VHH binders against q9y6x5. Designs and how they scored, part 104

Target 1, 379 residues: q9y6x5
Amino acid sequence: LPPKLLLVSFDGFRADYLKNYEFPHLQNFIKEGVLVEHVKNVFITKTFPNHYSIVTGLYEESHGIVANSMYDAVTKKHFSDSNDKDPFWWNEAVPIWVTNQLQENRSSAAAMWPGTDVPIHDTISSYFMNYNSSVSFEERLNNITMWLNNSNPPVTFATLYWEEPDASGHKYGPEDKENMSRVLKKIDDLIGDLVQRLKMLGLWENLNVIITSDHGMTQCSQDRLINLDSCIDHSYYTLIDLSPVAAILPKINRTEVYNKLKNCSPHMNVYLKEDIPNRFYYQHNDRIQPIILVADEGWTIVLNESSQKLGDHGYDNSLPSMHPFLAAHGPAFHKGYKHSTINIVDIYPMMCHILGLKPHPNNGTFGHTKCLLVDQWCI

## First folded at step 3 (VHH)

Design q6 (framework vhh_8dlx_2)
Fold by ESMFold2-Fast, scan of step 3:
Structure q6 (fold): chain B 379 residues (1-379), chain A 121 residues (1-121)
Amino acid sequence: as target 1 above (379 residues)
Amino acid sequence: EVQLVESGGGVVQPGRSLRLSCAASGFTFDNYWMHWVRQAPGKGLEWIGNIKYSGSTFYNPSLKSLVTISRDDSTNTLYLQMNSLRAEDTAIYYCAREGYTDIYSKYMDVWGKGTLVTVSS
């Protein structure tokens, strides 16, 4: 039988939630599988960029999804929202579902993973759902398991995306133990439902399952706001993205805009594009604006208004609060193995190996994940 | 208790205009992006548009010439102005509060019960 892989993302699942809350179903999954305690994501630590990095193995400057709101300086196009089905935004990379369909005459299935409802290089997932936040986890799971069991050519790669605990992390903040405990228990119950459904359908024994996330969450406060309107007048720039990484397109001389911003707040760093730290790998793309502002952890950039966000992400990817985890189970994975850290870009070449696909050039290192795999020796 | 209550629906003749209201209570209204969404009989949800804290609006391109969204933060009220109504505009109209997700998909965490608009001669 060809190898099969289901990739599941729970948006905003901070790695240390595993240490601070009880997850009986997830812990049973891990006991008979593997756990990577920290996954070092890419900058900026946002949903669309990191979800695309997982499935391409590329830094954001290389795959082109550099933010959730974007402007392309060469073509003058603006990414307006998720209903914009223009493949232009996604075509700078080849995600794994496209490779899966083109190399081996296999099918891919997708329940809401970012980019899967857009044709990329003239290829869309064989089975997919248009993004709609109102669709339940149960309906997404039902469609994925139906497609895994009843497809020709066979579905060998499937994705499943869920918006929690990110939405609640933003609303309550990660330090709200009462509300976060309730939300995380519901997620653990969904993991239990997932495993039970796969067992009932006879899929569990022969399916590789990865459970991961795109980023973490940090506590914000009404006492930690940076009012951009107190720094610079609206007439001097176009705002492409706001918080916690602001993307500034100057309407006047770039140096004048930079000078108005550089000393405005002790709680943000202001970078000309060429001065963005090399360690971010966030510079070489036309969708990265001439000036970026990076807020310190827990600080929110606003436009002369308050923010009720008690949690946020997008911050420096060196921050442990921004890191997700990875757990996996299946015939490709060891049982009961724990690993400390991998890079989020390492997930792609590992998944290609499991599926028998030749990876496109990428920023991941297969050696970082080989100790998770039964067909590899830890050197 | 967080609530959104739509009003202003009813039977209206083709070609006429109609203004819907949405009364918000139980939260700081001026801190949220607000949305209008409709559902025609036997059809799925169709997004109409949104309005930011600042009053900036973004509309479904298929509907933007026919609708205007506005807000009055002093009265915690959201409005939808509809012009040149057609039979195809018959739907239940919902107001919704945008949740705190960074997903670019207009995630809504609070919905009203909806108000029915019937365009009939």
Scores: ipSAE 0.014, ipTM 0.311, lowest interface PAE 8.1, mean pLDDT 89

Design q7 (framework vhh_8dlx_2)
Fold by ESMFold2-Fast, scan of step 3:
Structure q7 (fold): chain B 379 residues (1-379), chain A 121 residues (1-121)
Amino acid sequence: as target 1 above (379 residues)
Amino acid sequence: EVQLVESGGGVVQPGRSLRLSCAASGFTFSHYWMHWVRQAPGKGLEWIGNIKYSGSTFYNPSLKSLVTISRDDSTNTLYLQMNSLRAEDTAIYYCAREGYTDIYSKYMDVWGKGTLVTVSS
């Protein structure tokens, strides 16, 4: 039987939540598997960019999903909706489900993972659900497990996405212990349901399962706002994305816009595209705008208003608050092993190895994940 | 003061058309995604559609052929055009401003008070 892998994402699950709250079901999962305590994600630390980096092994400038809201200066196309199924945005990379379907006589299945309801290089996931946030975790799980058990060609790669704890992290902020405790307990219960369902269906012992996330969350405040309207009049630029990384398309001379912005707040950095720090790997793509503004952790860029967000992400990827974790269980993984840190782009070549696929060129380093795998030597 | 005020509701006969307006004040209207949402008596909120600051529109597939959303940034006004009204379209209609968040959350940070539309003979 070919190896099988289920990749599960809980959006916005900050790594430090594992140390501040109890997760009995997740801890039972880890006890017989592996835990990576921190995953260093890609910049910008947003949902679409990082979910696509997980499945392509590429930095955002290379895979083309550079933000949740984008503008392509060459084609004049705008991106910002889950109903926009234009493959143009996703075609700069080949995600693992496409590779899985094209290299081997195998099927892929998807419950809501970003990009899986879009044809990419003329290939859509063999089984998928159109994105709909009202669909329960239970229904997503039922579909994924049905497809894992009843497919021909066999489903060997499956994905499952859940919007929490991100939505609650935005609403309450990560420092709201009472509300976050309730939310995170519900997530742990969903992990328990996942394991129980896989055991009931006879899948558990032979299925590789990865539980991870795309980013973390940091506390925001009405006391930490950057009012962009006090820096520059809105007639001078088109706003492509706002906070905490603002993407600015000048309507006048770029240098004039830059000069109006560069000293406006001590709590944001203003970059011309060519001056964006190399460590971000966020420069070489037509969808990255001529000027970007990067707010300091916990600061929100606003347009002459207050913000209702008590938590946010998108900040510098060196910040531990932006890091998720990775836990895994299955025949490919060691039991009871703890690892400190990997890069989020390292997940893709590891998954290709588990599935026996030849990875497309990528920014990950397979050596970083070797210690997790039973068929590799970690010395 | 950040405010959204809906208008244009009332009693209309089945099969007729109606246009609702939403007047925005206290913020830079042209920089925001705007939404229309309705709530029928005894039911939950039903999303109708949204419009990007660029003018691109997205609709609930069940309602797409029956409604049109538009905006006039020079007057800070959002519109909902409804055609072929049915008794089941009886609801309180809300306009809402989208906060800047992940695409899937549809996070509405400012709501109007709503305007009642009653479709009855």
Scores: ipSAE 0.014, ipTM 0.391, lowest interface PAE 7.2, mean pLDDT 90

Design q8 (framework vhh_8dlx_2)
Fold by ESMFold2-Fast, scan of step 3:
Structure q8 (fold): chain B 379 residues (1-379), chain A 121 residues (1-121)
Amino acid sequence: as target 1 above (379 residues)
Amino acid sequence: EVQLVESGGGVVQPGRSLRLSCAASGFTFSNYWMHWVRQAPGKGLEWIGNIKYSGSTFYNPSLKSLVTISRDDSTNTLYLQMNSLRAEDTAIYYCARGYYTDIYSKYMDVWGKGTLVTVSS
């Protein structure tokens, strides 16, 4: 029987939430599985970019999903609608569900993972749900487990995406212990439901399950705002993305726009595209704009005086507050093993190994995840 | 203080179009995500869509072909254009102020009192 893998993402699950809140169901999952305490994500630390890095093993400049809002300078296309089915945006890489379907007689299933409702290289997930945030976790779980149990050819790779704790992290900020405790308890209960459902259906013992996230969350404040309108007039540029990484498309000479911005705030860095730090791996793509502004942690770029956001992400990927975790359970994984850190791009080659797939060239290093796996040497 | 006031509701015949407006006051409208949400009689809240401060729009997939959301930051006004109205579109329509959230998340802190749309002959 071919190995099976379910990949679950809870959007915006900051790694240190595990140290500051109680997760009885997640801790039981980890006790008989593995935990990676920190996953170093890719820059920018946003939902679509990092979800696509998980399933391709590529930096954003290589897979082409460089932000949640994008403009392509060559084709003049704008990515602004999450329900837009244009494969153009996703075609610069081959995600794992496409590879899974094309290498052998296998199926993939998806409940809301970014990109799974789009045909990529003329291939869409065998079973999928069109993105709709109003669909409950329970309905997503029901569909995924049905497809895992009742498909021909068999579903060997399945994905499940949930919008929390990201939405509440933005609303309350990660320092609001009372509200975040309530939200995170609900997530832990959903993890309990997931495990119980898999056990009830006879899937638990033979299924590999990964629970992870795309990024963390940091506290924002109305006392930490950068007013872009104080730096430069709207007539000089087109704004492609605002905060905390602003993507600026100049309408006049690029150097003139840069000079108006570079000394405007001590709490943001202003980069010409060619000067973006190499460590970000965020330069070599037509969807990266000529000028990028990067706010310091906890600072929000605004076009006027106010912001209602109490938590945010998108910041420098070296910041621990931006890091998610990874937990896993199943026949491929050791039991009771804790690992300190991996890169988010390392998840893809690990998943390919578990599924017996030949990975496409990628930026991950399989050696970084070897200690998690029972069939590998840890040295 | 902070207020949202919906207008443009009323009785319309099936197959017709209707545009709702939402007037914002007491805050810097141009800095906020704005949402449209509806509630049909005896049912829960249904999210229609939102619009980012940049003008980018995101819709409930079940409604995407039937509605358009737009904004006029010079007049602090949010709009919902509805086409091909059906009896099931009968609902109270609310505008709501949102925080900037990731592409898939929705957060609303200030709501209008709603405007009733009745689709019947």
Scores: ipSAE 0.005, ipTM 0.367, lowest interface PAE 10.6, mean pLDDT 89

Design q9 (framework vhh_8dlx_2)
Fold by ESMFold2-Fast, scan of step 3:
Structure q9 (fold): chain B 379 residues (1-379), chain A 121 residues (1-121)
Amino acid sequence: as target 1 above (379 residues)
Amino acid sequence: EVQLVESGGGVVQPGRSLRLSCAASGFTFSNYWMHWVRQAPGKGLEWIGNIKYSGSTFYNPSLKSLVTISRDDSTNTLYLQMNSLRAEDTAIYYCAREGYEDIYSKYMDVWGKGTLVTVSS
């Protein structure tokens, strides 16, 4: 029987939540599996970019999902979140479910993972759910487990996405212990439900399960605002994305717009596209705008002086507050092993190895994940 | 001062159409995503839909055939066109400005006071 993998994402699950809150079900999962304490995600630290990096092993400049809001200067198309089903945005990379279906004559299943309800290179996940935030975790889990047990060709790669704790992190901020404690306890209960469902269906012992996330969350404040309207008139540019990474498309000379912005605030960096730091790997794509503004952690770029969300992400990927974790259990993984850090792009080649797939060229390094796997020599 | 003011509500008969307006002031309206949200008596908030600064619209799937959202950036006005009104559409209708754009996580930082729509014979 071919190896099987279920990839689960809890959006916005900051790594240090594991140290500040109790997760009895997740800790039982980790006790018989592996934990990576920090996953260094890609810049910008946003939902669509990082979810696509997990399944392609590519930096955002390479896979083309460079933000949650995008403009393509060549085609003049605008990207619009979860409701945009134009394959154009997703076709710069080949996600693992496409490779799985084309290389191995196996099926893929998806419950709401970004991109899975879009045909990519003329291939859509064999089983999928159209994105709808109102669909319960239980219904997503019921569909995934049904497809894992009752498919021909067999489902060997399945994904499950859940919007929490990101939505609550934005609403309450990560420092609201009372509200975040309630939300995170509910997530731990959902992990318990997942494990019990897999055990009851006879899937648990032969299924590889990865639980991870795309990014973390940091506390914002009404005292940490950068008012863009105080520095530049809106007639000079088109705003493609706002905060905490603003994407600026100039309507006049680029240098004039840059000069108006470069000294606007001590709490943001202003970059011409070619001056974006190499360590971000965020430069070589037509969807990256001519001027990028990067706010310091916890600072919010606004167009007026009104306060925004209490929690946010998108900041510098070197910040620990932006990092998620990775936990895994199954026949491919060691039991009781803890690892400090991997790059989020390393997940893709590891998953390809587990499934016996030939990876497309990618930015991950298989050596970084070797110590997690039973069939690899750990140094 | 940043503010949103809804208008156009009132009593309407079942099966009729109604257009609500939202007048924005104190900010650069053309740079923001705008939302329509409603609250029926004794119920929670129900998201109706939104419109991007580019004009692209997204709707609650349960309401998509019944509503149309549009904007006029020259007059800083947001519109909600409602067709085939039912008793269940009785609610306070709010327009709201989206401060942050994030997938699945919609946050509205400025709200109007609402306009009451009552669908009754």
Scores: ipSAE 0.000, ipTM 0.269, lowest interface PAE 13.3, mean pLDDT 89

Design r1 (framework vhh_5j56_2)
Fold by OpenDDE, second read of step 4:
Structure r1 (fold): chain B 379 residues (1-379), chain A 128 residues (1-128)
Amino acid sequence: as target 1 above (379 residues)
Amino acid sequence: QVQLVESGGGLVQPGGSLRLSCVASGFTFSGSDYYAIGWFRQAPGKEREGLSSISGSSGGSTSYSDSVKGRFTISRDNAKNTVYLQMNSLKPEDTAVYYCAAGPLWDRSYFSKEYDYWGQGTQVTVSS
């Protein structure tokens, strides 16, 4: 029986939620599997970039999804969550479901994972759902498990995406104990439903399941705003992406724009593209704009408007508040093992190993995940 | 903005002792169980070498390279947001620029030099 892997993402699940809230179902899942307590994600710490990094093992500059909002100056194309279907944006990398599906006697399935409803390198998942936020988790789960159980060729890799607790994190802020407790309880219940369904279908013992997330969430406040309009006239630039990492396309001389912004706020770093810190691995792509603004943790960049978000993400990927977790269960994983930290790009080579796939060139380090796997040495 | 500042370096005779300090700003060291502070050194013409690390967690785990084990001791003062490296029985071979760095806490099985933040370094010279 070929190995099977289900990759599940709960968007915006900050790592320390596991310490600050109760998760009976997830803890049971972890007890019988493995936990990586802290996953260092990629810069910028946004949804589309990080989800694509998980399934490609690449930094954002390499896979080309460098933000949730992008602009290509040559083609004049725009990318956004409402305009993400053009293969142009995705074709700079090969995601794992494409690699898997091109193998003999294998197919891939997807429930609303970013990029899965787009033909990438002329290949689209054999089974997929078009993104629709109104579709329940239950429906997504039912489709995924049906495909895992009844497909021919068999589905050996599947993805499942859910928008919480990210949406609620934005709305309430991660420090709202009352509201976030409710939200996170629902997430735990969904995990319970997932496990129960897998058991009912007889998949639980043979299916590898990874539960992870793309980023965390930091608390924002109306008291921590950076107003760009106080520093530069809006006519001097085009805003491609706003907060907490603003992508600036100058309409006048770049140096002049930079000089107007460089001292705009003590809580914001301003970088020319060539001066972006190397540790971000966020420089070598034409889709990265000439100037980026990086707000400090918890600060929001605004344009003469008040922020409506009490939580946000996208900040420096070294910040613990931006980090998600990873839990896993199945025949490939140990039982009752906890791991401190991995990089999010490390997930890709691990998944390739589990599935017996040859990985494309990637930035992950397989050695970082060996301790999670029963067939590897952990020294 | 996270900054690390080393101090305490200088000239010392063989067999002598120094205490290095690493003060972190813009980062609460005790606030993260998933971060560590590490000490590194780089001698002229040599690669940077990891010496010791201490985790940010309560009761923080410590690690030492074989080259300094038994001679160097890493410690922290959370109230001062400072990590120390007590260096005893110094040898001429210990002459280097010493750096402190902050980054994710890695498991011992794959301890990495991948730290997010670095100090500017402090010179330690051991000479008679």
Scores: ipSAE 0.018, ipTM 0.488, lowest interface PAE 5.2, mean pLDDT 92
Fold by ESMFold2-Fast, scan of step 3:
Structure r1 (fold): chain B 379 residues (1-379), chain A 128 residues (1-128)
Amino acid sequence: as target 1 above (379 residues)
Amino acid sequence: QVQLVESGGGLVQPGGSLRLSCVASGFTFSGSDYYAIGWFRQAPGKEREGLSSISGSSGGSTSYSDSVKGRFTISRDNAKNTVYLQMNSLKPEDTAVYYCAAGPLWDRSYFSKEYDYWGQGTQVTVSS
């Protein structure tokens, strides 16, 4: 009957990890499917923004999740990177699970994907788990596979989110080969478990599976800190987000705050909102603050203190270290095909095509993903 | 150098209340917007469960797991360098060792794996 799609995210899985570590289970998945070696994500290269871009096909200024910590100047509301359940933050776009449920009267299922435990435009994923980091990958997989197999109306779109290798990337840094090797081997084993579970349940041959990520990771250091307190007194501004992209809400004249910050560090760019580079597509939203500070790769913005982060992301989306990959397998996809690059916003219209859904207006280009699909001509 | 010390645990009857305190030494909450403080618990034979977090956000952003939402309240007193967990309407299922944890403000800073500093824990027993 209708096509089915499972979208899996391993948070913070830098594309270059595929070349530096062994992934026997993932390589076996790719052998009979497709690999996109680099996915160019959206700015800022953070978890909530990029996960929402994957499922909406929109730049952050358009979907409204512009950071993991946000302030809305019009409504005076604050958003944290914890379990914020207020639909207000998510209502500037329509994610694919909402479209899936409304266009074809199908069900969606979700294990922890950002936004899936929130009603968006009065629609919540048909089956979902409230976010809890303590829930094992196995329990998330068990729920997703149960819902894919036994639901009426049928579950045609399912999502599965896992916090690694992001958490370990922050803690150890991507250059810690010993610790990262252990973490990445465990992720590869989880991919093996996923494939085996789907085969055991008779789902594997008829299910489209996408494995991707939201961003990469770069090495940080105590030797690469930008002390914001050395440039400006706290009484002049409210800090909405700190590092590596600082969001500054002035308490005094904006130009005066800008002038205090603009020469603070050679390793940080300071932008008035209207001067943010157009290539970032990070300007036209009330949740983007009047002054934005962008640290150079590997530099951490601090408040007169040290940072324990050995890895971070959020940096310029042109940096290869910020790029994830995409692998896919299933009846919609070619077998043994490699593609160099796509934009992260291109994933949404591709997924809509696979599911037979009419996409909402979006920033993706379907033509960029045509070569991955068996029912399309590749030119 | 950085230490977290929990206190306020003990024995309480079902329906009772307790307030846990977490005092930090070696750093200050008021001077750092990149520290998140979370409360976790672990019962024998179970995995460590995240309950609540409070971030360095200027808005005082707080988060709660569904198992405790509406019953537990997290708050911060920066002058005392202390985070509190007010626990109301306690149930036998709330019996566990309770831990506070601190870490830098990362993506979803409430993830247990992102917390670098942990207290030794304080026992809460809900029994009649």
Scores: ipSAE 0.000, ipTM 0.227, lowest interface PAE 14.9, mean pLDDT 87

Design r10 (framework vhh_5j56_2)
Fold by ESMFold2-Fast, scan of step 3:
Structure r10 (fold): chain B 379 residues (1-379), chain A 128 residues (1-128)
Amino acid sequence: as target 1 above (379 residues)
Amino acid sequence: QVQLVESGGGLVQPGGSLRLSCVASGFTFSGSDYYAIGWFRQAPGKEREGLSSISGSSGGSTSYSDSVKGRFTISRDNAKNTVYLQMNSLKPEDTAVYYCAAGPLYDRSYFPEEYDYWGQGTQVTVSS
């Protein structure tokens, strides 16, 4: 009876990959669904921030997950990939699975989506898996489809997260066509497995499925390093986040730290917090540090060392290399429709509409996604 | 889940050398998470002091306190998930319990309060 939605993320799936590699399974999905060619993500173009923006419809300064590494000066708490389970970090917003469970007396299910193994406003996803990168895509898919088919109250919102092609993008760089071709073919095969599993279980015709990503990937090089130790001695500041956006907490006067950094490299911009460009929507949160360094595309900030990363993300969200795509299929979506661009914050109000939920105040614009939906009039 | 185990301490004569090892479990240095490792020591009746740190970044930038700079070397073996402290030209004033500590930090730190996980310590005695 109630509408159902499965939201799938392949981490680091750059939009341009769709034009440069073959995706027969994804092409079949799109042929009978919709494609948004570019999704403009939020700044910083990193995994935790953008995954939380997808499910809240908020800029990072509003939802509070402002980086993959964060520090709170009042509580002295640290956030990282290994230290992400404290609800303190997630409580500045209400993600869609919480809204789904509270408004309509429905269940949510999650296979590894960031934040879903954390109680947020005292509410955790009804069914979830504790984050573990070693769990196969098949096991994640088996759990999610079991929960979609065998739940009371019914699972109406489900999420599925996969770490590739991000991990390989970092290791090989997006310009390594041989390795990236192998990785992307494997992802296309996983999309085929997903569709086939949903068909075999009788879910396919009545389930709305969104396949998207949080960011893209750009090529890095040992020839494009910014050595922060050549700019400033480590005794003057605490480093909260390093690359490609460095978060600096001064141990001395902020102006003195800024003056040591401001002209150190032609390949990074140095901002006092109040001078961060308005277009980033990255200023109004205490977790954003007093000084932010933003490296130019493909440049890596290091501490008197080499970098092992051949690909990275986190750069300016205006860069097409940082943009993911969105594809969708199901009863809510048109068939064979292509759209050029939406903002990543627009996904949340669209998903709320599909599920019949009242969205929390958000930064998305429902009008941007109307043309994807069968029950809406394009302006 | 995170645990640190120190080894390699003992009795040595002035001018001698020791290599301390710190084996980490519950995280990997080659993983997506950043963990800085610090070496600290505490002599009887004194506060715990920072000696050396290796950053959580992939290259592992190193730092040393003035009291050990030029004599001690910190290094990391990512394949073995182990951090070493090579101690050369040891002096009687180096006598202390040596601690390995880990914290979710991109940078180096000499401040014990910035580290969340601590080993049990290993005794180093420099005496004739």
Scores: ipSAE 0.000, ipTM 0.166, lowest interface PAE 19.6, mean pLDDT 89

